# Miniprotein binders against Uncharacterized protein MJ1027: the designs that were tried, part 14

Target 1, 377 residues: Uncharacterized protein MJ1027, of Methanocaldococcus jannaschii (q58433)
Amino acid sequence: MLFMKYEGEIAIGPVHPTMLEPHRLRLFIEDEIIKEAELVIGVNYRGIELIMEGLPPEKISILSEKICGICSHIHVWCNVTVTERGCDIEVPERAEYIRAIVEELERLHSHMLLFGHAFEVLGFETMAFRAFMIREPIMQILGEITGGRAQYSCPIIGGIRPRCNIKESKIPALLERLEKFEENLKKLLERTVNDPMIMSRIKDVGVLDKKTAKKLHALGPTARGSGIHSDMRKMGQVPVYDNFEFEEIVFDDGDVFSRLAVRFYECFESVKIIRQGLKDLPNLDKRIYNPNYELKEFKPIDVYNEAQRGQVYYSYGLDENGRVRQVKIRTPTATNLACMEAILPGHHVSDAELIIASCDPCFTCTDRMIVVKENKI

## First folded at step 9 (miniprotein)

Design a10 (from T13 with L58F)
Fold by ESMFold2-Fast, scan of step 9:
Structure a10 (fold): chain B 377 residues (1-377), chain A 94 residues (1-94)
Amino acid sequence: as target 1 above (377 residues)
Amino acid sequence: STVKITVRVETNGKTTRFTYEVKSPRELLEVLWRLKKLLEEYGAEKLTVTVETDDPEFVEFLAEFIEYILREYGFKEVRITYEGNKLTIRAEKE
C-alpha cells in the first residue's frame, strides 16, 4: 500500500522529488562506538530554483504544489508572500489567519510522526501506536481544510483559495476535535516522562551544546533544544502570529529528551494558536483573497517563516516583463544534518537512530541517509 | 505485540466482515486508512468493531479514537463494552 488518502489530500511519509538529491550521513564505527560521522550534502532546491527562474509568479505556486509532495504549505506561503510584499499586494486578514492555522496543523502532525518514529526506535510499540493514532485526526482536519485531492496547500497570491475558507458553522466541531487531541497529547507526554526506561534512553544522550549549535547555525527545535531562541514566529518575520498568545519553547540540555520536549510543548503551543485563530475567524472580514492586485517590477526581497524543522527562507525579484528572477530557497535540512554529524561521535551505534530521529526532518529516509563503515583507517 | 481489529459492516441488509492485524506501529497508519476507506465505500448503517490486545490502557485509548472516527462519519449512537482486554464498539446511524 503506497497511498493513504481519503476525502482531501494527505501526506504520510516523504515523496521522493525528482528534482532533489538526498543527503547522506556516513558513520565510522570502532568497537560499536561511533568515531566519526560525515555529512555528504545533496542538491538543496537548485533544480527547483532553476525551474522557477523566468516563470510568472502565479505559475511558481502551482509548480511548488506538484514538486513538494510531502508538506507544501510553508513553501507556497513563503512563495506568495515574496510576490505580495514585492508588489505591495494587500492580503485579507482572514486569509493570513487561515494560512497560520494550516501551518500549525502541519506542525502538529509532523511532530507526532517524529514521536511515533522515536518510540519505534526505542522499542516501545504501544507508545508508537498511541502517537500515530493521536496524529490521525489532525491529518483528517488538514484534508478537510485544504480542500481536495489535487492541491496540498491553500495560499494563492493575494489570499487563499475559496475552498480553503473555514466556515463559521464548522468551528465548534473543530474546537472539540482539537481539545480531544490536546487531552491525548498530554497523556502521551505524561507516559513518556514518567517511564524510567524511556527516560534512561533519551536523557543525557545525544547532547548538542549551545556553543556548537551556534557555531553550526542550528535551526528549529534542534536549536531550541540547545537553549537558542530562534523561532521566526516570534522574531517579527510573520506578522499574523502577533495576533496569537503563545510561548517559544526552549530547553537548555541539548539532549534527545530536550529536542523531543521542545516538540511536545510546541504541540501545545500550536493548539493554542489554532484555537485562538478559529475563535477570531467569525469576527474578521469575510474576504479571503484580493482579486484586484497589480504585479510590478521589484528587486529580490527576503521572506522567512518557521516550518516544523526550522526556518524556511525564500527570495526572488520580478523583472519588467513580470518574470521571476534571482530565486533563492533555503531549508533547515542541511543544517540539521550538520548538527547530527557533530552529535553522533562518541555514542554507541545502538543510539544512532534515536539521535537522528530527534534531529532528522525525514525519519522515513533515515535508512537511506546512513552509510556505516566499520573499518575507518 | 499484536493487535487484532475486526470490523463488521451492515449496509442494505448485507453484512461484511474485515479483520485487520497490526504487528507494528507503522501498520496502524495503513489500517486507519483502510478503515476510513471502508466507511466511505460502504456507507455503513450499522458497524461493530472488536479489538483484542493485552494492553488495557491501549484498549481504552483505542476505543476513544474509534468512537471519534465513527462520529466523524455520522454515527450518532456509539456503545462500548469491555470483556477484560477485549472491547466491542457498536455504532449505528439514526
Scores: ipSAE 0.012, ipTM 0.563, lowest interface PAE 8.1, mean pLDDT 78

Design a12 (from T13 with V3I V22I)
Fold by ESMFold2-Fast, scan of step 9:
Structure a12 (fold): chain B 377 residues (1-377), chain A 94 residues (1-94)
Amino acid sequence: as target 1 above (377 residues)
Amino acid sequence: STIKITVRVETNGKTTRFTYEIKSPRELLEVLWRLKKLLEEYGAEKLTVTVETDDPELVEFLAEFIEYILREYGFKEVRITYEGNKLTIRAEKE
């Protein structure tokens, strides 16, 4: 029997629970005002690095997939890219396009999930329902392409799995579904910014100033909501993105509104990338994987990519016996949690969940993230 | 608000009924996942979905979205009726 859960409680099967211990954020409250926030890091990323050590690179993808239930594709993409660059393996352009399309679909559904959660904590249930329902067509498209409903990643060393190829006959229907998604997203955004009740709850609340964001090494939409240009897709780290015209979205005020606005506008940019990618696919070579690669020794190399919550970094080398060595993995989770610890003091306890939601921690950890204590002595 | 969704599935001349009470927006995602599973596993030929809620705007959106899901799973004949706070969708694969 498989788990049947909310999207925020992604079921990866009872055989493979998450490899990471949940983070905890402790709030110390006096007269309904948060006086202190204490981050307790429960994530054991070193455990995953240790398990990867000594494995053949082909087996790493399964472990990479289990690091984050919502962003599994980016972890697998980073992992295969380390081996591909280390061994000078040529990857077909079509495969890189499909990898980018899948990642942008992952970004869309993840941002929509955050919007639904934010509206739910704000008490606007109808807006939350609309956000979750607008998200479902993206999950449907992702499932059709990957076969796994966002829990199955498509990259393999040298390309993508054959079933993840996007047939030209399917493209017109995909473009129509994407257009309908964009229309619904525009309506959701319009309703949000024109509602003074919503705006009063998110504007000038939970401010992360640029100086503090830089000091804490903020990443992703959290950094971009505080005026920091940080998108790896624009910094030459992922060459396939150079084929697409899109903007890096940055807002300067560092409030909850700014962090949500970055994500709303990033969704429009993701739609532009997917649309361009789909339109280009018929003009690309039909090959989707390289069957004639050879694994070779290499010293650790650095790979960066931009997940929906920020930069993801992978590094390892391959020894003479074809085994992975010196594994290093970094995700935006720890830095984004540190930002929440810095933002929360001085705010009313009723704003805590909204501030936390806007910083987008791992959704599967949310129910156990907050511990409230009163009368700290 | 609470949303009540009742799904009546007809397969090989047999009828099965499922009832879901949604108390939070996140529970809607679970119900949608269960509906997709039900359409795939039961091989439903005829389906009736009844939605009861006190939100008129939500009723209109749910009608459009449930119709979208049903058409995605091969139901070409879809009929929608409104009776105050109750929405009934009848679908057939033909």
Scores: ipSAE 0.012, ipTM 0.500, lowest interface PAE 9.2, mean pLDDT 79

Design a4 (from T13 with I5L L35I)
Fold by ESMFold2-Fast, scan of step 9:
Structure a4 (fold): chain B 377 residues (1-377), chain A 94 residues (1-94)
Amino acid sequence: as target 1 above (377 residues)
Amino acid sequence: STVKLTVRVETNGKTTRFTYEVKSPRELLEVLWRIKKLLEEYGAEKLTVTVETDDPELVEFLAEFIEYILREYGFKEVRITYEGNKLTIRAEKE
């Protein structure tokens, strides 16, 4: 239920067909060398912004969860945070902790999915199976916490849905499962770096240099694989993260290995955050939502958070009638695709899928690649 | 290389059989999701999974993975038997 929905389903799709466009990549190849890559961006956030305009903020949350199948939680979290900050709504500390725990669980499963896909592209079938196996328990934990309902996410204005509360009696088992995940992840990483066949395919391949990454405003693990710091969790944008000890992972070489290494080590950091959050929960007030909030007019409020692929930005205001106005949404999707376009030229066509996978585009992007060959005979 | 999975599920007096041919890791995810959904919807009490493949490395890995998933779904009694290129996993809840 969980992982197949995130891989196989179009997030907006049948609900908003006019806003759903496939991403496409055109490769211009001469003698099996990529000479040029051209992106055709298919995401239309302006269309989503227009649909959100004039709705009450509770309705925005429902739409937000459908924007990205892999990172739906972060969109809802950003949305409720805009309204909460704009209306000075108190959010229980326990609810913010659970929001962070769920986001880190989503980061874990998303990164594991990428590893599985990368190994699949490399032809290392057993490694791909191991990655997917390690991912599955995280999907199970997410289902237990969120209830596995496709229509609803964990955050609501003023807190979290009651069924998403993490009971203290469940914490010891969750910590044990998390420890097992970490052990398996460590083994996967060690096997990866000690395999010369794998390393020869990912090291010094698909280099995105720091200057180009900065010019393209690279985000997330793609930026961090090229030596750029900008993790919103470390920049004071999400105060609940100030409660947790963890590191921003950065590598400098900008190759496929660096982008994968950022994600491997980010998984260890996510485990630290989840463990700390779970251990703190019994010491927090039991409240998980504020039932007595009042909506009020506010001018646009900027909210940032760090999704699996990078920064997510939400901004809107609320009018006198409690209706959302001046909606702006920015995600790392277009930027990550632009980085991919910049990396691909000069590489053999057999490396294209691997480079694309390491930049973590939408799943549909890799399946809709168009190759245009121009050969002078 | 392909992997053939046959799943037999026993719930409240009925046995249902599903057969899948897996040609990639992605297809394995689909099969695992279907098994998970089946266990959740039907409240399966007994389960038999038969795996056939000509790849010994995949057989061993799939045995470990399927056992891990079944234990996560509440099956405490998990028995694995090998018969050439065929692997049978039998699981039962208390």
Scores: ipSAE 0.012, ipTM 0.510, lowest interface PAE 8.3, mean pLDDT 79

Design a6 (from T13 with V51I T53A V59A)
Fold by ESMFold2-Fast, scan of step 9:
Structure a6 (fold): chain B 377 residues (1-377), chain A 94 residues (1-94)
Amino acid sequence: as target 1 above (377 residues)
Amino acid sequence: STVKITVRVETNGKTTRFTYEVKSPRELLEVLWRLKKLLEEYGAEKLTVTIEADDPELAEFLAEFIEYILREYGFKEVRITYEGNKLTIRAEKE
């Protein structure tokens, strides 16, 4: 068999700890039909876990925030939560509310970025531009709350950084900006579902059936696009979310449309959470952090949260010297890559990038896909 | 966003130099992991780290984090000097 190579490499972006590990997808095609897709795991297994071992927990959040990239809030939140639960540290309710608000803002901009990328892949540059423009105000709000590039993200052990507090005087303007975002999002969704050309490219394409999704332990919007209820925000794993009325969005068809639809409707639910949180803030105690917490030895404990791409898991313990031990971190990236391997076979090579985009494997600086053609005569 | 990190380690009057050119966050994590292992294994008495970066925010972050690692490994005297886009960290054990 003669093999011809077309160069393309899917690079894992800096957003998640596991996204710092090199992964590649190899496609084997015959007559423009994908016969097999293979995930190639990089040989370097070193990760943020190795660097975290032996450090005091106060310093781990700084490392997670800066080195894991721009969308690191969920990793910092999970990190501080392990220590807080292990040491029985009380976190002010206001701080937990702001942590949830920031995470939902990160979910919004991440989903908008995926919509922009999907429209670019589809060749609908105007729609992509609209998605990126709708995303921009959310990025501005995040910068205002977190303090921008020179500051570390919102959570610290026992609460949030003082600069990340949301002043009551700022809430009316934030609510107005959020309402404008919601209006623009609704228009983007309506334009998408009412365009027969877009719909013909995403409906019934890239189907991940529920049985396969369960077998591969699919996570996040990928799992929910295939009829699986998996949202950690609804599973009692993150108690602050119990304060908010919102729906877990699930679609059953498992196609590209279903995975995108889950994310569109999740954006509306994120808006509801942020709105409720902002409205509640003035009625909460003004404390945003516990300055007098006490670190204690604890055996590894499990913490779960729901990131934009799915469940994030953190576990570690603290030794008698106040040092982190037995660090274990799981993100949805590896599981979602396995789902792409299962979806891709049987599809035309021209649909590959769209299928990959709908599974949202990572935020990338470069997007390259490895395609190998077999010539069987 | 290229970052150049040079580490000079002095043990028993002998100097060993390591130079890393970092082009991605993953490579940065690798350098920090190597620094931790170097400190654990070499028993260094004096150490100099030079950071050259086009991004001042990244250079400052790296200097702060490296200073933190050095202090954790028993370097009580840690000094940081600033020269444009170049940061130099000098540390020694008493």
Scores: ipSAE 0.000, ipTM 0.333, lowest interface PAE 14.5, mean pLDDT 79

Design a7 (from T13 with L62F)
Fold by ESMFold2-Fast, scan of step 9:
Structure a7 (fold): chain B 377 residues (1-377), chain A 94 residues (1-94)
Amino acid sequence: as target 1 above (377 residues)
Amino acid sequence: STVKITVRVETNGKTTRFTYEVKSPRELLEVLWRLKKLLEEYGAEKLTVTVETDDPELVEFFAEFIEYILREYGFKEVRITYEGNKLTIRAEKE
């Protein structure tokens, strides 16, 4: 039995207990080879959906931030977008640009955190230290823009918080800091691919073939590491991204290397998006929020966006009293965990944590691993 | 391996020393948070940061990273000295 902790456990007062339970993996081992893996999901979104029912949409914006500490911004962005589309609320272009910039900064720090954890699992502490140190400037930039390192609260219905506006005078310094980040990221990638010990541990290990990935409805970098294209930023679901030139990164081998390589190259693409967004900002209208909007009844509508782990889906409607109804929230966690469960059989038990880390299933550390033998724990 | 970070803060002629021993990458994140809190709380005029690690290449990376944090908190004069696996950064506000 593996016990895992979620980074981003909800801390909003009384919440449904099952939402905070860790995922559990049970491995059946014979001669140190994993013969079977059983996933026990301890977390679900029904509790948070129930808490959201009957609340005004402004309160939903606050609660959505608490669903995940690592990917909080995307949850807030999806939530405000449901209300904005449902009520035909116009959002200033500048606000959508800043929402995208913040999301790409979140993608950068999240991918860097995964690299650090993967190197830690590999036993290369020096590489892990490098990854965490490269990540730190991105966290500083996020703090300057949003006022918080992990709880960003940037989007509000109709725009963004005034604090989150990016002043034109700050843009040159931000671009320089991004350039330094990109240089350091390139060095980290070069050190990784030129180290034969690291490469021997990640290449051709933990293969998720394309057919299995499709059958399990894989999402995000896990799907893209197995040759599947499905990035919501490229599917017209998030119109602001149509303003940016960037590539959907896909690798075909489905191994640990491919899943990490997707994320390394996605970081370079995120830097391109942030750079373009920052350069465009001075040419946009100065408005960052719509102060004059009216809530109206609407039936549930679907909103999609692309978080660092894959597609995030939000849906709800508003009743005649302006209260949220029929809440549905889906993240890539469940499908990516199913993929991880499918990958594990046939591998040496020493590769289990590495395979798990490369799938980035919304937890940051393995507290302990208990290997389950055929008839004993 | 272990990374040892020593911070010496000088304010109004008084010197305070903090030592952090990092044994895992996870502990590094906590030390970074502590360093930021130290800079916010003490209003340091002069600062010396010493980093010791078993990887000489990592010393150069730590130099860039700590210099970045110090400049973020308003230190304009930053001097860096390398001695094998030991890095010393001296920073001053004037």
Scores: ipSAE 0.022, ipTM 0.578, lowest interface PAE 7.6, mean pLDDT 79

Design b17 (from T13 with S1R K23R S24T)
Fold by ESMFold2-Fast, scan of step 9:
Structure b17 (fold): chain B 377 residues (1-377), chain A 94 residues (1-94)
Amino acid sequence: as target 1 above (377 residues)
Amino acid sequence: RTVKITVRVETNGKTTRFTYEVRTPRELLEVLWRLKKLLEEYGAEKLTVTVETDDPELVEFLAEFIEYILREYGFKEVRITYEGNKLTIRAEKE
């Protein structure tokens, strides 16, 4: 019981709905110039860690599927990988390939969503519409692989869910759809770089220099837009990616253009990974999961993977009762918000939303992030 | 789009009520964590959790997850009722 008690009445609890706030950036503006930006962390990531503690490892995937945001696949993949490595559970090669294919499809649709948002912010409704239309076939492919309306994540401990297997007969049509996506993406990129109005709004705007990016421990495309090589897919952290030929995309100028360019070129690299994976699948063992795995006690295992917005880190151990303990989770959200706080000062307020969009904060996590305060009332 | 979660905790004949309106996965996670804290702090004998949402998959997930948490905290009897877009979970230790 609480040390406080209430007598003779119905007590109302200490938590008010208005105290559940998203991350916020407060902008302090003078003569339309941002003088200061202040990051306010709303919801504590420790909440995820505390809920996961004491759960059996099979149950943490449900949490990742439903409540970890729009990029649920990477969270589920990291979760099952901790248990798999800790318990020495063999994962069929075919399952690892499909996990990678699904993650690259997630990267494509997430980057396309960012492009659409950026074009909306720029006032180019037609370009935004094109980006959303190009994204739609990728969403359809994801629905076909992961189960459509059910929207359940693909990974399970020891492999993938049977419904998420990619039938050999479907591969030629998938490859044709990817080729069409790549053609449309190339046209979108060419139209973007050849539009002087768009280029004047994104080139040399919102510069995050390499020194500041390193100091703030920038992650993902934000770090790579500032000349930092940090892709977990290239650092031996996710062995299945060693099967695929692709390039880590890095730009040095740290501007809005550089952060968008990283994502455009990453989309081409994701298509290369998916294409290679799909072509290899018919030659792999047909097994997609290990039904005979055994759980055992293990001390915390570190797992890294590369999500759309950067590195995702998961660590936990399993106790003698088969329960998850000592949970640590790190996502790129807080670090990318700190980068936005550093970039924004000195810029015109009209560039703020574009700068923020280019750093790709989790939309669900950072909705209503911007609060403006005028120093000249 | 909004998920409404109401928790009623009964201890020694007194009732405490908490209501949460959740719009994001992060806020939902915070509410689930607070449910664990409420179970620790109040020494509840009876508990009712009501969830209202237009997402039937989220209703199913929350039913399973909340039942799991309640059983972890020693609730022997857990009863789940579905009525349209409303989920009600009633739990008692006896």
Scores: ipSAE 0.000, ipTM 0.431, lowest interface PAE 11.2, mean pLDDT 80

Design b5 (from T13 with K36R K37E)
Fold by ESMFold2-Fast, scan of step 9:
Structure b5 (fold): chain B 377 residues (1-377), chain A 94 residues (1-94)
Amino acid sequence: as target 1 above (377 residues)
Amino acid sequence: STVKITVRVETNGKTTRFTYEVKSPRELLEVLWRLRELLEEYGAEKLTVTVETDDPELVEFLAEFIEYILREYGFKEVRITYEGNKLTIRAEKE
């Protein structure tokens, strides 16, 4: 019997290309069955936290945006919120609404990208084409609002950049485009669940049971696919979301299907949030930015928000010289990677990529989702 | 499946033709982005886009999306013709 070792390299988490040190997933295989999976941690936020120490809070926002290429908005939003809460800076309600709208648009395109990748892994090219095409109008809307498709410099301390304001005259067209997106998404979901070939590949595969998910502190759609309620938007951590009626989506079976189903239904909930936000905007004060804020010393403030892959946590304080101190940043990446280590053993090696895809690790530095190295011993 | 996209651009009385054979979902994204770049670089006055694929619903979606891009770049006259698994989109800036 030959023992085969697979060493996978995964560029996971928000990492700037010049600081790229990917997490590596090693698969130990005997007779084509995964016996053990080992996560080798690459770059971590401790190094990034050290770089942020002693900087003015405006420069932290710039660094936060550069760290994440495809999910930068949530990092910038969390960062400005720390300073805003610490310094008692009032943010215009309109700015908080637009921050939420942009984040939900980011959630939509990110989930659609995952669907496209999952269908590609499954070998269903036409379904993958559909997913990527449905995603493209969302990327166009994000470009129109933020001026950038992948790195969204929308939040600033005290509000949002003027370019990111949503003009009332643009709202009817945005609502129409959103309705078309929702129609296409519904058709994609119906085609998925009514295809026995697709369903046989994703149902009862890659099960993360609730007990293991709780033990590993799973986050985001990975936790929610295993029956765990974990959405920071529902836990009072982001007050602007209290203005919107939407449901926290949870499935109980913990399989690949459940993790994908959470994301499909979350897309419908994101559409509801965006629609409500857009309809409310004309009734809000036109101010998008508070120019009269003052920075002051504060002890570390905890800020939580819900990114497309789960909870994002930011904490820091300001010293008497207006410089950031005691920086702590946590993303869902590490805990969700630990979940992949727990899911993979006992499965055939041919299911590995699908299981990994359903957990949606954040790849920021490449269009390759996974790099696998195979060795004979 | 594969998708074949052919773009014929007329600018200042000259015709340039581009053919893209899409063999993966990633290539489809690249072609859609390249279409925008093509329209910007060549300043097209008249354009014909032909799409061949074996998926009728994908044909309809591609037609709508390509029409959207063309109208965004100032093409007021957009005509769409369907012939089996082939669609032809003709557009003019006046």
Scores: ipSAE 0.012, ipTM 0.502, lowest interface PAE 8.7, mean pLDDT 79

Design b7 (from T13 with K36Y)
Fold by ESMFold2-Fast, scan of step 9:
Structure b7 (fold): chain B 377 residues (1-377), chain A 94 residues (1-94)
Amino acid sequence: as target 1 above (377 residues)
Amino acid sequence: STVKITVRVETNGKTTRFTYEVKSPRELLEVLWRLYKLLEEYGAEKLTVTVETDDPELVEFLAEFIEYILREYGFKEVRITYEGNKLTIRAEKE
């Protein structure tokens, strides 16, 4: 029996989860104060990039789903986009809209999972229950659209799978469910900011200043919590987002509160994107995939998108035999983990998990990261 | 605190009972997944969910959430009864 039955969400990494060791953070503590933090990057014995080398591009999407259970959709979307841009394959507008809608639903459930974990770490079980309950309708919507709650094989080269098309008749009910989610999220946020005990644990704690964040190349909500604008959805890297009105959320204080606040307000922005996308769908052409695409040789090209933890980068080329070559994949995890090494020193050991949680939404990995190497009394 | 959830499902005249003890917020995710599978796989006609906890605020959250799930799965008649720290939700499909 596994905890959290959403298969794949508790395992971040390559095709075979058992081959990926979790990241480890070693803390050196004196008198319950963290003096030094040392990040030990987890080992992947097979390597996703090596597994993808020499495969036809149609097979890479399945492997992309295995890189991160929490952010599987973004990996598949980036992957098909590399081939589509390299081969000049036209993607129907409806398919790009649905890709964006699914990605924003992924962002919502991932942020809610982080809130639940943060409240659990803080010892506020009722708030944690509430966060997980608010998350569940989003998982239900994802399952209805994609056919799977954990792995969304929605994008395919040239479009989306037919089962992932959003029928016009389903839109009113989806909009109503999103409105209820937004109401519940507002209540959760209000309860959080009006609780002095919660605020005293997150405000002015775990500060990552802007200069350090820039030096360490922080990404996503970690960067945005420290005053850095970095959202790939606003930088022309994902053209479908140009159809939607939404705000890039940035806070300046760099504390745990700021990183959580970025995510709370990003959820409201994700709801705006989904709402606009759903309302536009009936007015778009009915085509959801291009069946007549042709593969051709191309040299590696760069594709960027914005996952819930930040920028995701994919690059590869296609050889004369239709095989993928020179694969490069970068996620925000390693960079954001490096930021935690800078944040943690000077803090009480009891704040370590909360600081880590505010930088990375994978609570299964977070619970296993902390290793005390020495305590001199 | 511990939350005890008992689900009684009536399908084709047969009654099946499931009991879940939730000792942490994370275990709630497993219980929710089991409830979704139960509603999808067993085609429940009548359902009774009983929740026991010492936290009145948590009872209200669970009542609202369980009612939401049941209505999403097509249960039109949902009746909620409170008895101290015990909540009973009865639901029927048309």
Scores: ipSAE 0.012, ipTM 0.533, lowest interface PAE 8.5, mean pLDDT 79

